# VH-VL binders against o81304, part 8

Target 1, 187 residues: o81304
Amino acid sequence: CSIFANPAQRAKRKLLELISEEDRGLRTQKDPKKRDEIVNAIESMTVIGRSSITTDDSLSATWRLLWTTEKEQLFIIEKAGLFGTTAGDVLQVIDVNKRILNNVITFPPDGVFFVRSDIDIASPQRVNFRFNSAVLRGKNWELPLPPFGKGWFENVYMDGEIRVAKDIRGDYLIVDRAPYNWTESFV

## First folded at step 24 (VH-VL)

Design G3
Fold by ESMFold2, fold request of step 25:
Structure G3 (fold): chain C 187 residues (1-187), chain A 122 residues (1-122), chain B 107 residues (1-107)
Amino acid sequence: as target 1 above (187 residues)
Amino acid sequence: QVQLQESGPGLVKPSQTLSLTCTVSGYTFDDHYIHWVRQAPGQGLEWMGMINPSGGYTNYNQKFKDRLTISKDTSKNQVVLTMTNMDPVDTATYYCARDSGDWLFYYGMDVWGHGTLVTVSS
Amino acid sequence: DIVMTQTPLSLPVTPGEPASISCRASQSVDDWLAWYQQKPGQAPRLLIYDASNRATGIPPRFSGSGYGTDFTLTINNIESEDAAYYFCQQYNNWPYTFGEGTKVEIK
């Protein structure tokens, strides 16, 4: 019955409907009208999420990509066919207590590219991260890659189902909680 | 060689709309985000906004939100700044700049255009 | 907006000696801070990012330090070509903001 719950649920439903057929953002890149609608919906979620704590233990999860503006992730998703595969789930695996973030792109059945990062909680909604290493793995092989760089993202909205983030470059990320847990030794 | 070049009018009358073009070369247009920064005569730098060229996503300084548009034309390797309702206080040198970011990183603006002076006067 | 305050506004220097420029943020920006050099009639040039990392091609006589609200650019062994304006820039919050600049002049 609270006025906050009705506006929040309407805004969330609108965002999820807008992104549902956008191929994780690939179609949005070519549709300025849809882009503007989604960005406006994200700003509504930012207002709703203002002042909430989005960096407590509930941030620890395997998060699965629903939609993003990040060109590097979208490039990999789009071009996976040139590598003879398709991109599966794209994940952020976060454990706040262990201070770990793994960014993962899966290429079923056996392929994976993942980046290991350390994180620290900088504020109620801000996470800082630093790359430690990266791995490209296939069925019978793997290739380690050197680490570089650091950045931050801010979770402007989070609930039991989804998380909306904006990062140091101004890119958006919308993810849901995967119904499974990913580990580098398990997938 | 990476190069950014601003072009557009040097004089605009009050209340008119400014349109500036940033043409990039020496790298793949979609690989780097483009910022617009201005510098009033004898003053410091002011960040105006930016664009992610691979989808046209923008992030604006709230000060300019209602009158600033940043857009792109990939076929021409161009980013365009449009600002409505110009005022004499908007007199400045306008720069476009490439950020050095990749993936989830930002390392500052590593390549700048030469700048173009825009004077707003009757 | 985060206000970046630079001190001093003008800094006369002698070639071969060190110089330091301070930048203070109105609230913490962690180490999300860059330094730029701007020679008269030219665009800025990136010197330092993340408070202390030199950009590609920047001589080791330039160094940066600091965390939170207080930052320093140090130029060791000043050369005549180092006469320029120097600006800090924070990228912890949007909008990104710059300091007013410090004019470094050869005495």
Scores: ipSAE 0.637, ipTM 0.852, lowest interface PAE 2.0, mean pLDDT 89
Fold by OpenDDE, fold request of step 25:
Structure G3 (fold): chain C 187 residues (1-187), chain A 122 residues (1-122), chain B 107 residues (1-107)
Amino acid sequence: as target 1 above (187 residues)
Amino acid sequence: QVQLQESGPGLVKPSQTLSLTCTVSGYTFDDHYIHWVRQAPGQGLEWMGMINPSGGYTNYNQKFKDRLTISKDTSKNQVVLTMTNMDPVDTATYYCARDSGDWLFYYGMDVWGHGTLVTVSS
Amino acid sequence: DIVMTQTPLSLPVTPGEPASISCRASQSVDDWLAWYQQKPGQAPRLLIYDASNRATGIPPRFSGSGYGTDFTLTINNIESEDAAYYFCQQYNNWPYTFGEGTKVEIK
């Protein structure tokens, strides 16, 4: 007896298996074939979730990065060592009720880079966002950056565990619900 | 000057459908959420629902979800409220109000219409 | 739904004295709380947002405080023009909800 008796669960399991050893997407950058396999699996999930609402209150959570093709995030993760640190969890913290989204890259124990955004629910699956500010913070210092940019992403699949998204730039994002809630701290 | 103005029938019969229009001016129409709030005579305020700047998303109070529809007519700078199966208990002053955020961040409802009284009676 | 409870519901105040209105949420709303003033025959007017920030054009005698579940609107040196109903409103959760309203009367 299999616990993955329905197509959605099977597809989800397959996707998670594919990305499990890809180091959040870093390894995939050097493996086009693997990328294609993952993208195909994402497309399957897209079909499964095509009629679902993925922008309701259940979207509010601290989402942890499992896999992405977004080059800027991957670059930061990969090159963190150049600055004597290592990237920890990469998070996307969403509060639908408050209409906010924070993109967070942690550098344990004290470092963090985060971007504050406002969001708009544009459709049952699409979220528009606008960056308001960014902050690079260390243990005893912080560097604020000016606001920049706006865009959107579509959550093509979401359940109690994971979320799969496509964004305006054509990148993919797979996240799970983090086992903790991230909140902005102050120096 | 930013202004909102409600318009529609002041009298509706029971079981009929109410249609109200909120006309906005003085700012970019597609920049703000628009809320509908009502107030029964001598009572408090009740949030009914909202529509996002693009008009593609609405959020309703579950109390009204089955009866309430909010839509936008961008060409006229108007938001329309439609509520079916009106009952005397729905007698109230109906307000439209603008969300204060400059990019969909809520800082309260900073601009309100004058409100329009709707009486439901046979 | 989050229930907002205001106390008192009626508050007579002598001109020149301060007035304080309490708003309690049934669960935490962080600082996502607004206060409104409504005079007879008029629409509500935004006074305070994010629990403690005065809206544009609001006199300094109006102030808000609180976080989580307990909030207070304070009107220092009450004036005759301050006679009105005052409402708190949370915007932490859908649906948005208001307090019952407090009637401030000038003695």
Scores: ipSAE 0.044, ipTM 0.662, lowest interface PAE 5.6, mean pLDDT 91
Fold by OpenDDE, fold request of step 25:
Structure G3 (fold): chain C 187 residues (1-187), chain A 122 residues (1-122), chain B 107 residues (1-107)
Amino acid sequence: as target 1 above (187 residues)
Amino acid sequence: QVQLQESGPGLVKPSQTLSLTCTVSGYTFDDHYIHWVRQAPGQGLEWMGMINPSGGYTNYNQKFKDRLTISKDTSKNQVVLTMTNMDPVDTATYYCARDSGDWLFYYGMDVWGHGTLVTVSS
Amino acid sequence: DIVMTQTPLSLPVTPGEPASISCRASQSVDDWLAWYQQKPGQAPRLLIYDASNRATGIPPRFSGSGYGTDFTLTINNIESEDAAYYFCQQYNNWPYTFGEGTKVEIK
């Protein structure tokens, strides 16, 4: 049972098609025209999801990055090779009930960078968050990093498969529900 | 030296459309939200709306939603405010302000334009 | 909309004394609260963000506190240059809203 009409499904398919070959946003950084096209599609999704609640329990999940304009995140993904590793899945793990958000960049097989956050539901679509710690881990080592700052994002569209978000910087995030559940102990 | 500067007509007739431009300098234009805030003479501050760095997303105060449009011209480092059907009650100093922050952080409106007075009168 | 209520609206103060301004939100805004200073003929200037953090270049005599619905701006050792209007602003919910403003006057 879907609360969205056929137009929503069509718009979603179009969006997914647009981002399918963009390597999570890396390629889009060099293609402003494509970026604009994707943004327009996101805006269509925004309209479709305008009255939906996207901050309820269904937000709790391990979300996997499909596409983003977040520069810092893309930088880490792009430059991982310089340090002898490769970025795997990029995740956003949310637990609404526990009020936590973890941003995760995996470096298979043993590496992971994650930032712990607490969250507050500000509205039916807006999530406020505060970073409280960060950790870079290898197979047999761990490097803790100090807390730094806070922000917010709005889930402008969400269904059983994907979530589209806009954040305080004006960046965009498209994620799907990962086929696994990530936890801090998971590598 | 980050600077914002509002420009436009100081006088608008009732029912006419106001167009204001916020020119930004001193930083990468596409890094921050830009807000519009107005202040009637002797009154408080009123948030009108904002536009994201890419220009593809706007958020408006519902009070102005039907009359207000905010757009961005990246080539000129400008944000444009357009408000239709102006009325004397819309007489105010209009400010553009930068939304501060890096990454996902927000630190308030840290840089303001000097403001431009717009008087609506016949 | 979240209503921000400031008290007092007018605050006469003697140089050297402290001043406190209260800002109350009609609902919780967490710590997403800013304070601004506005002098006559000038644009607002950011003083405090996230309820208690001083903006760059703001003297230590300015401090903010509070969480949820009740916030306070404190100006220690008031100086003549502190004569201005002070506004609180929440940025937890759309639309962003400001307090009415408090006029701090030097006796």
Scores: ipSAE 0.019, ipTM 0.602, lowest interface PAE 6.4, mean pLDDT 89
Fold by ESMFold2, fold request of step 25:
Structure G3 (fold): chain C 187 residues (1-187), chain A 122 residues (1-122), chain B 107 residues (1-107)
Amino acid sequence: as target 1 above (187 residues)
Amino acid sequence: QVQLQESGPGLVKPSQTLSLTCTVSGYTFDDHYIHWVRQAPGQGLEWMGMINPSGGYTNYNQKFKDRLTISKDTSKNQVVLTMTNMDPVDTATYYCARDSGDWLFYYGMDVWGHGTLVTVSS
Amino acid sequence: DIVMTQTPLSLPVTPGEPASISCRASQSVDDWLAWYQQKPGQAPRLLIYDASNRATGIPPRFSGSGYGTDFTLTINNIESEDAAYYFCQQYNNWPYTFGEGTKVEIK
């Protein structure tokens, strides 16, 4: 009974419709028309979100990937099927108060790759991050990996349901709030 | 050896469309983002935009957004700059450059082409 | 756009002398800053990224420092082949922007 959705809700619905069957971005890589439509929809969300504070406590969540342009994540998602598994939820776990961010790729039933990062809030929309360590874990084994480097992202839009970000390399990330909390110890 | 090579016309007339090609070799084409940077004679550098070759995503300097298209042809290891409605103020050496970024990081533009001078005059 | 202002615009130097080039941003760019060298008739070469990290193959006589709005490229023991234009570039905000350049000349 929400046929009178305001312009912001219509723009958000348009974006979510455009990305809904894109296999988290893998299909978009081969569809320039869809790419252009999604990027235009992101620009609309950027205008809507330009004045909001996106780095307060509401940023703390387990965020679940809906769509991305980041080639390294998409490569891992694509290749999981070739290793006899599939990429499950792909997560960005943020706790602003503890100043941490974990990037997580799950491989059900037991696999996970995750990166631990420190974060710093640079502005109402900007988060700086630095990778500290990474782990690849299977059912009965764990392999620490040496990450390094740093970057930033800006949340161009955030509400109670979704977040849209653009990073230092110009890549986009669209996520929603997972219905669970991910922790390192539970995998 | 990693190499970038610009090619295209050295002279265009006002209002015409410029098309420049950046051909890359010595690495996997999709692994690195490509930037276009121009330099007017005797002047500094101006960042025009870039492309993520994996998926063809672009980010343009707003100054050029209505005139500039950056595209790719993976089968030829090429990135193409197209700029419409050229004007004499667009006379410059145009460079393509590869950034050294990976996994959410940017470390500057580590490999540049030699550049190609484009003159816009009647 | 973030304006990057370089000083001096021209810097005469003598081999063996240290030299410093300043780059000031119109707003904070944290340490998201690179330095490039461009020798006459050549394309730019990356020297420094993240304000202070030398790129691969860059000799240790080149160093960078700064955070926020004020940055310095220092060249210790100037060599004659260091005659070139030097540019800073910020990557804190889109679009990326460059300074106007500093021409380093051998006296």
Scores: ipSAE 0.625, ipTM 0.849, lowest interface PAE 2.0, mean pLDDT 89

Design G3
Fold by OpenDDE, fold request of step 25:
Structure G3 (fold): chain C 187 residues (1-187), chain A 122 residues (1-122), chain B 107 residues (1-107)
Amino acid sequence: as target 1 above (187 residues)
Amino acid sequence: QVQLQESGPGLVKPSQTLSLTCTVSGYTFDDHYIHWVRQAPGQGLEWMGMINPSGGYTNYNQKFKDRLTISKDTSKNQVVLTMTNMDPVDTATYYCARDSGDWLFYYGMDVWGHGTLVTVSS
Amino acid sequence: DIVMTQTPLSLPVTPGEPASISCRASQSVDDWLAWYQQKPGQAPRLLIYDASNRATGIPPRFSGSGYGTDFTLTINNIESEDAAYYFCQQYNNWPYTFGEGTKVEIK
């Protein structure tokens, strides 16, 4: 029996195959053909998930970055070595009930950059967010950064494993449910 | 200082293809989204489409979806608008504009080109 | 598409007096609303973003308010240099859309 018997599963499989070797989007930045293929696959999944609710309690999770077109995140990942570190998991931690979202870039073993946000559920698929604070932390130090900006993203597809989102600026985000729960720690 | 400048033909014949170039200077070219907006004589503003910093994503007004293409030439710091099958109704001043935001933030179009008038006529 | 309706389309004002322009969206745009000023022969200039935040370099006499479907641009103590067209723009939904524009004239 095939586990990819329906359109959603087939589309999902195709998408995951396309992004599997793209290093979270770094390689795709220099491969327009691959980028287009991925975007097309995302658009197909968007159609599949058009009528789904992707902002309910199932959105609450620690989401791990698989692929993105967001330049700034990719820059941080790519250039981490310039600062004597390497980027680990990139996360979005969402709690729908508490209306919070944390964007996290880890730098193992002790480094982390995270941004605290409030969120509003704007529609069955859209989440509005506002950044409240940002922090860069090392093993025994912390550098707070001022609040900056707001935006929104739409989860165009979500299931028990992955989430595909498009933001206000048109960038794409593909994440899976991380095998662990990230929580903010304090120095 | 940040500057955007539109360039291209001021006159296009009906059914021909329009190509406009937005030349960017004063900042890192691939840091911002670029929008195209047009304004017919004596009329309001019409959003046409946008392209993201990497050039990997474009979003078009459905009105122009079948005729409009936006692309980037990063080697020249240029965004190119191509629109096929031009008609006299497409006569307008065409603007490119920079998205003020970075990362996930959008704060409007904060820097505009001077605009270039395109007249479609036989 | 979200339709943005401005009122009035023409607004004569006396120097020193306040001016108010209304922008109504056909559906909610939350606070994803910008205001632009355009003078004759010039490109638009960003005035307000996120409904109520002044862009860099914009004088305090310009202010924006509203949320959802109803928005207002207020110009306090109108000056002669404020004669221009003013446009609202929503960026809550694709495609982005503009109001018709309001012509502010100095009496």
Scores: ipSAE 0.017, ipTM 0.585, lowest interface PAE 8.8, mean pLDDT 90
Fold by ESMFold2, look of step 24:
Structure G3 (fold): chain C 187 residues (1-187), chain A 122 residues (1-122), chain B 107 residues (1-107)
Amino acid sequence: as target 1 above (187 residues)
Amino acid sequence: QVQLQESGPGLVKPSQTLSLTCTVSGYTFDDHYIHWVRQAPGQGLEWMGMINPSGGYTNYNQKFKDRLTISKDTSKNQVVLTMTNMDPVDTATYYCARDSGDWLFYYGMDVWGHGTLVTVSS
Amino acid sequence: DIVMTQTPLSLPVTPGEPASISCRASQSVDDWLAWYQQKPGQAPRLLIYDASNRATGIPPRFSGSGYGTDFTLTINNIESEDAAYYFCQQYNNWPYTFGEGTKVEIK
């Protein structure tokens, strides 16, 4: 038992406080000071996570977006209101053993956009992926979309609660483990 | 018609700070990441770093991290390279280049500026 | 840093014939590799990404192949305007690095 959090727990708490109320990154885009603070906090987590294995079975989860720099996701989240909806949870659903990854953007009450991908574990912290297909789905309809492409990301920190990643474009992703499991059969 | 235009001084004295501007046109400023690449006379290309213009996030070649800042001015559709403590070995043509990727993809740098020669000497 | 080594450094070619340029990485870069063409006094032009995919507007006579450490750019049916410097670029690791280039010249 300890009265004070260890250095890793202090760094994690700092990061989580900094990204709270940032609207998953939309507010940060307009705040250079906050941006610099968050990026510095991410680099601290990267140092803490150095040499860890972040691609084992514990990577398999429904991950829920807390914060990102990835402009395409942020654009969709911001612009959902133009179509009379709001963006709900944004998810990354990973199953390492089945070698799959789904990227998901929900639009309550009935909408979802998701992308199916194959993955390969390239190293203790790196995942390569390739997109296979995408779907835009509403209440009584579904529109398949043909996304193609590939990339990689590295999980620079992961624990029982959160994961911090950096990708081939240099974008950051911070996610937590959702208390539910998303599958295509839910929508 | 997509264009990138570099601008800035052609001559900088040793120890001074270089500031170069990349002005983009023909597409939405936030849609594509911008890279800075330099080429010393008669030499190959060297990647310096990049910026995500929608949020101002950067990724630097560690070689330059202490001296290099890449920033943006969205109101002018501009990306700015600032490099401190210039040395004669930094003499090069400096290019800005557009990342052709989107989402999680990188497809190379599809549109480049014309480049600007920066000479560092007394 | 990943070192990209190109062979040959100079390649004389005859119009109408095929030509090949090699790029070797100091460690595996999977297929995270691009090829560029650079004519004297001009900026580079993207030819190939992901080792084998042609960029928009690139003629079919340009093709790329390879995986891991050994990569090849092939120009079939060389044309006079293909005389240029050609560079490979890896994006498997930060920082991105380029090969030193291959000068393609008409004999």
Scores: ipSAE 0.657, ipTM 0.846, lowest interface PAE 1.7, mean pLDDT 89

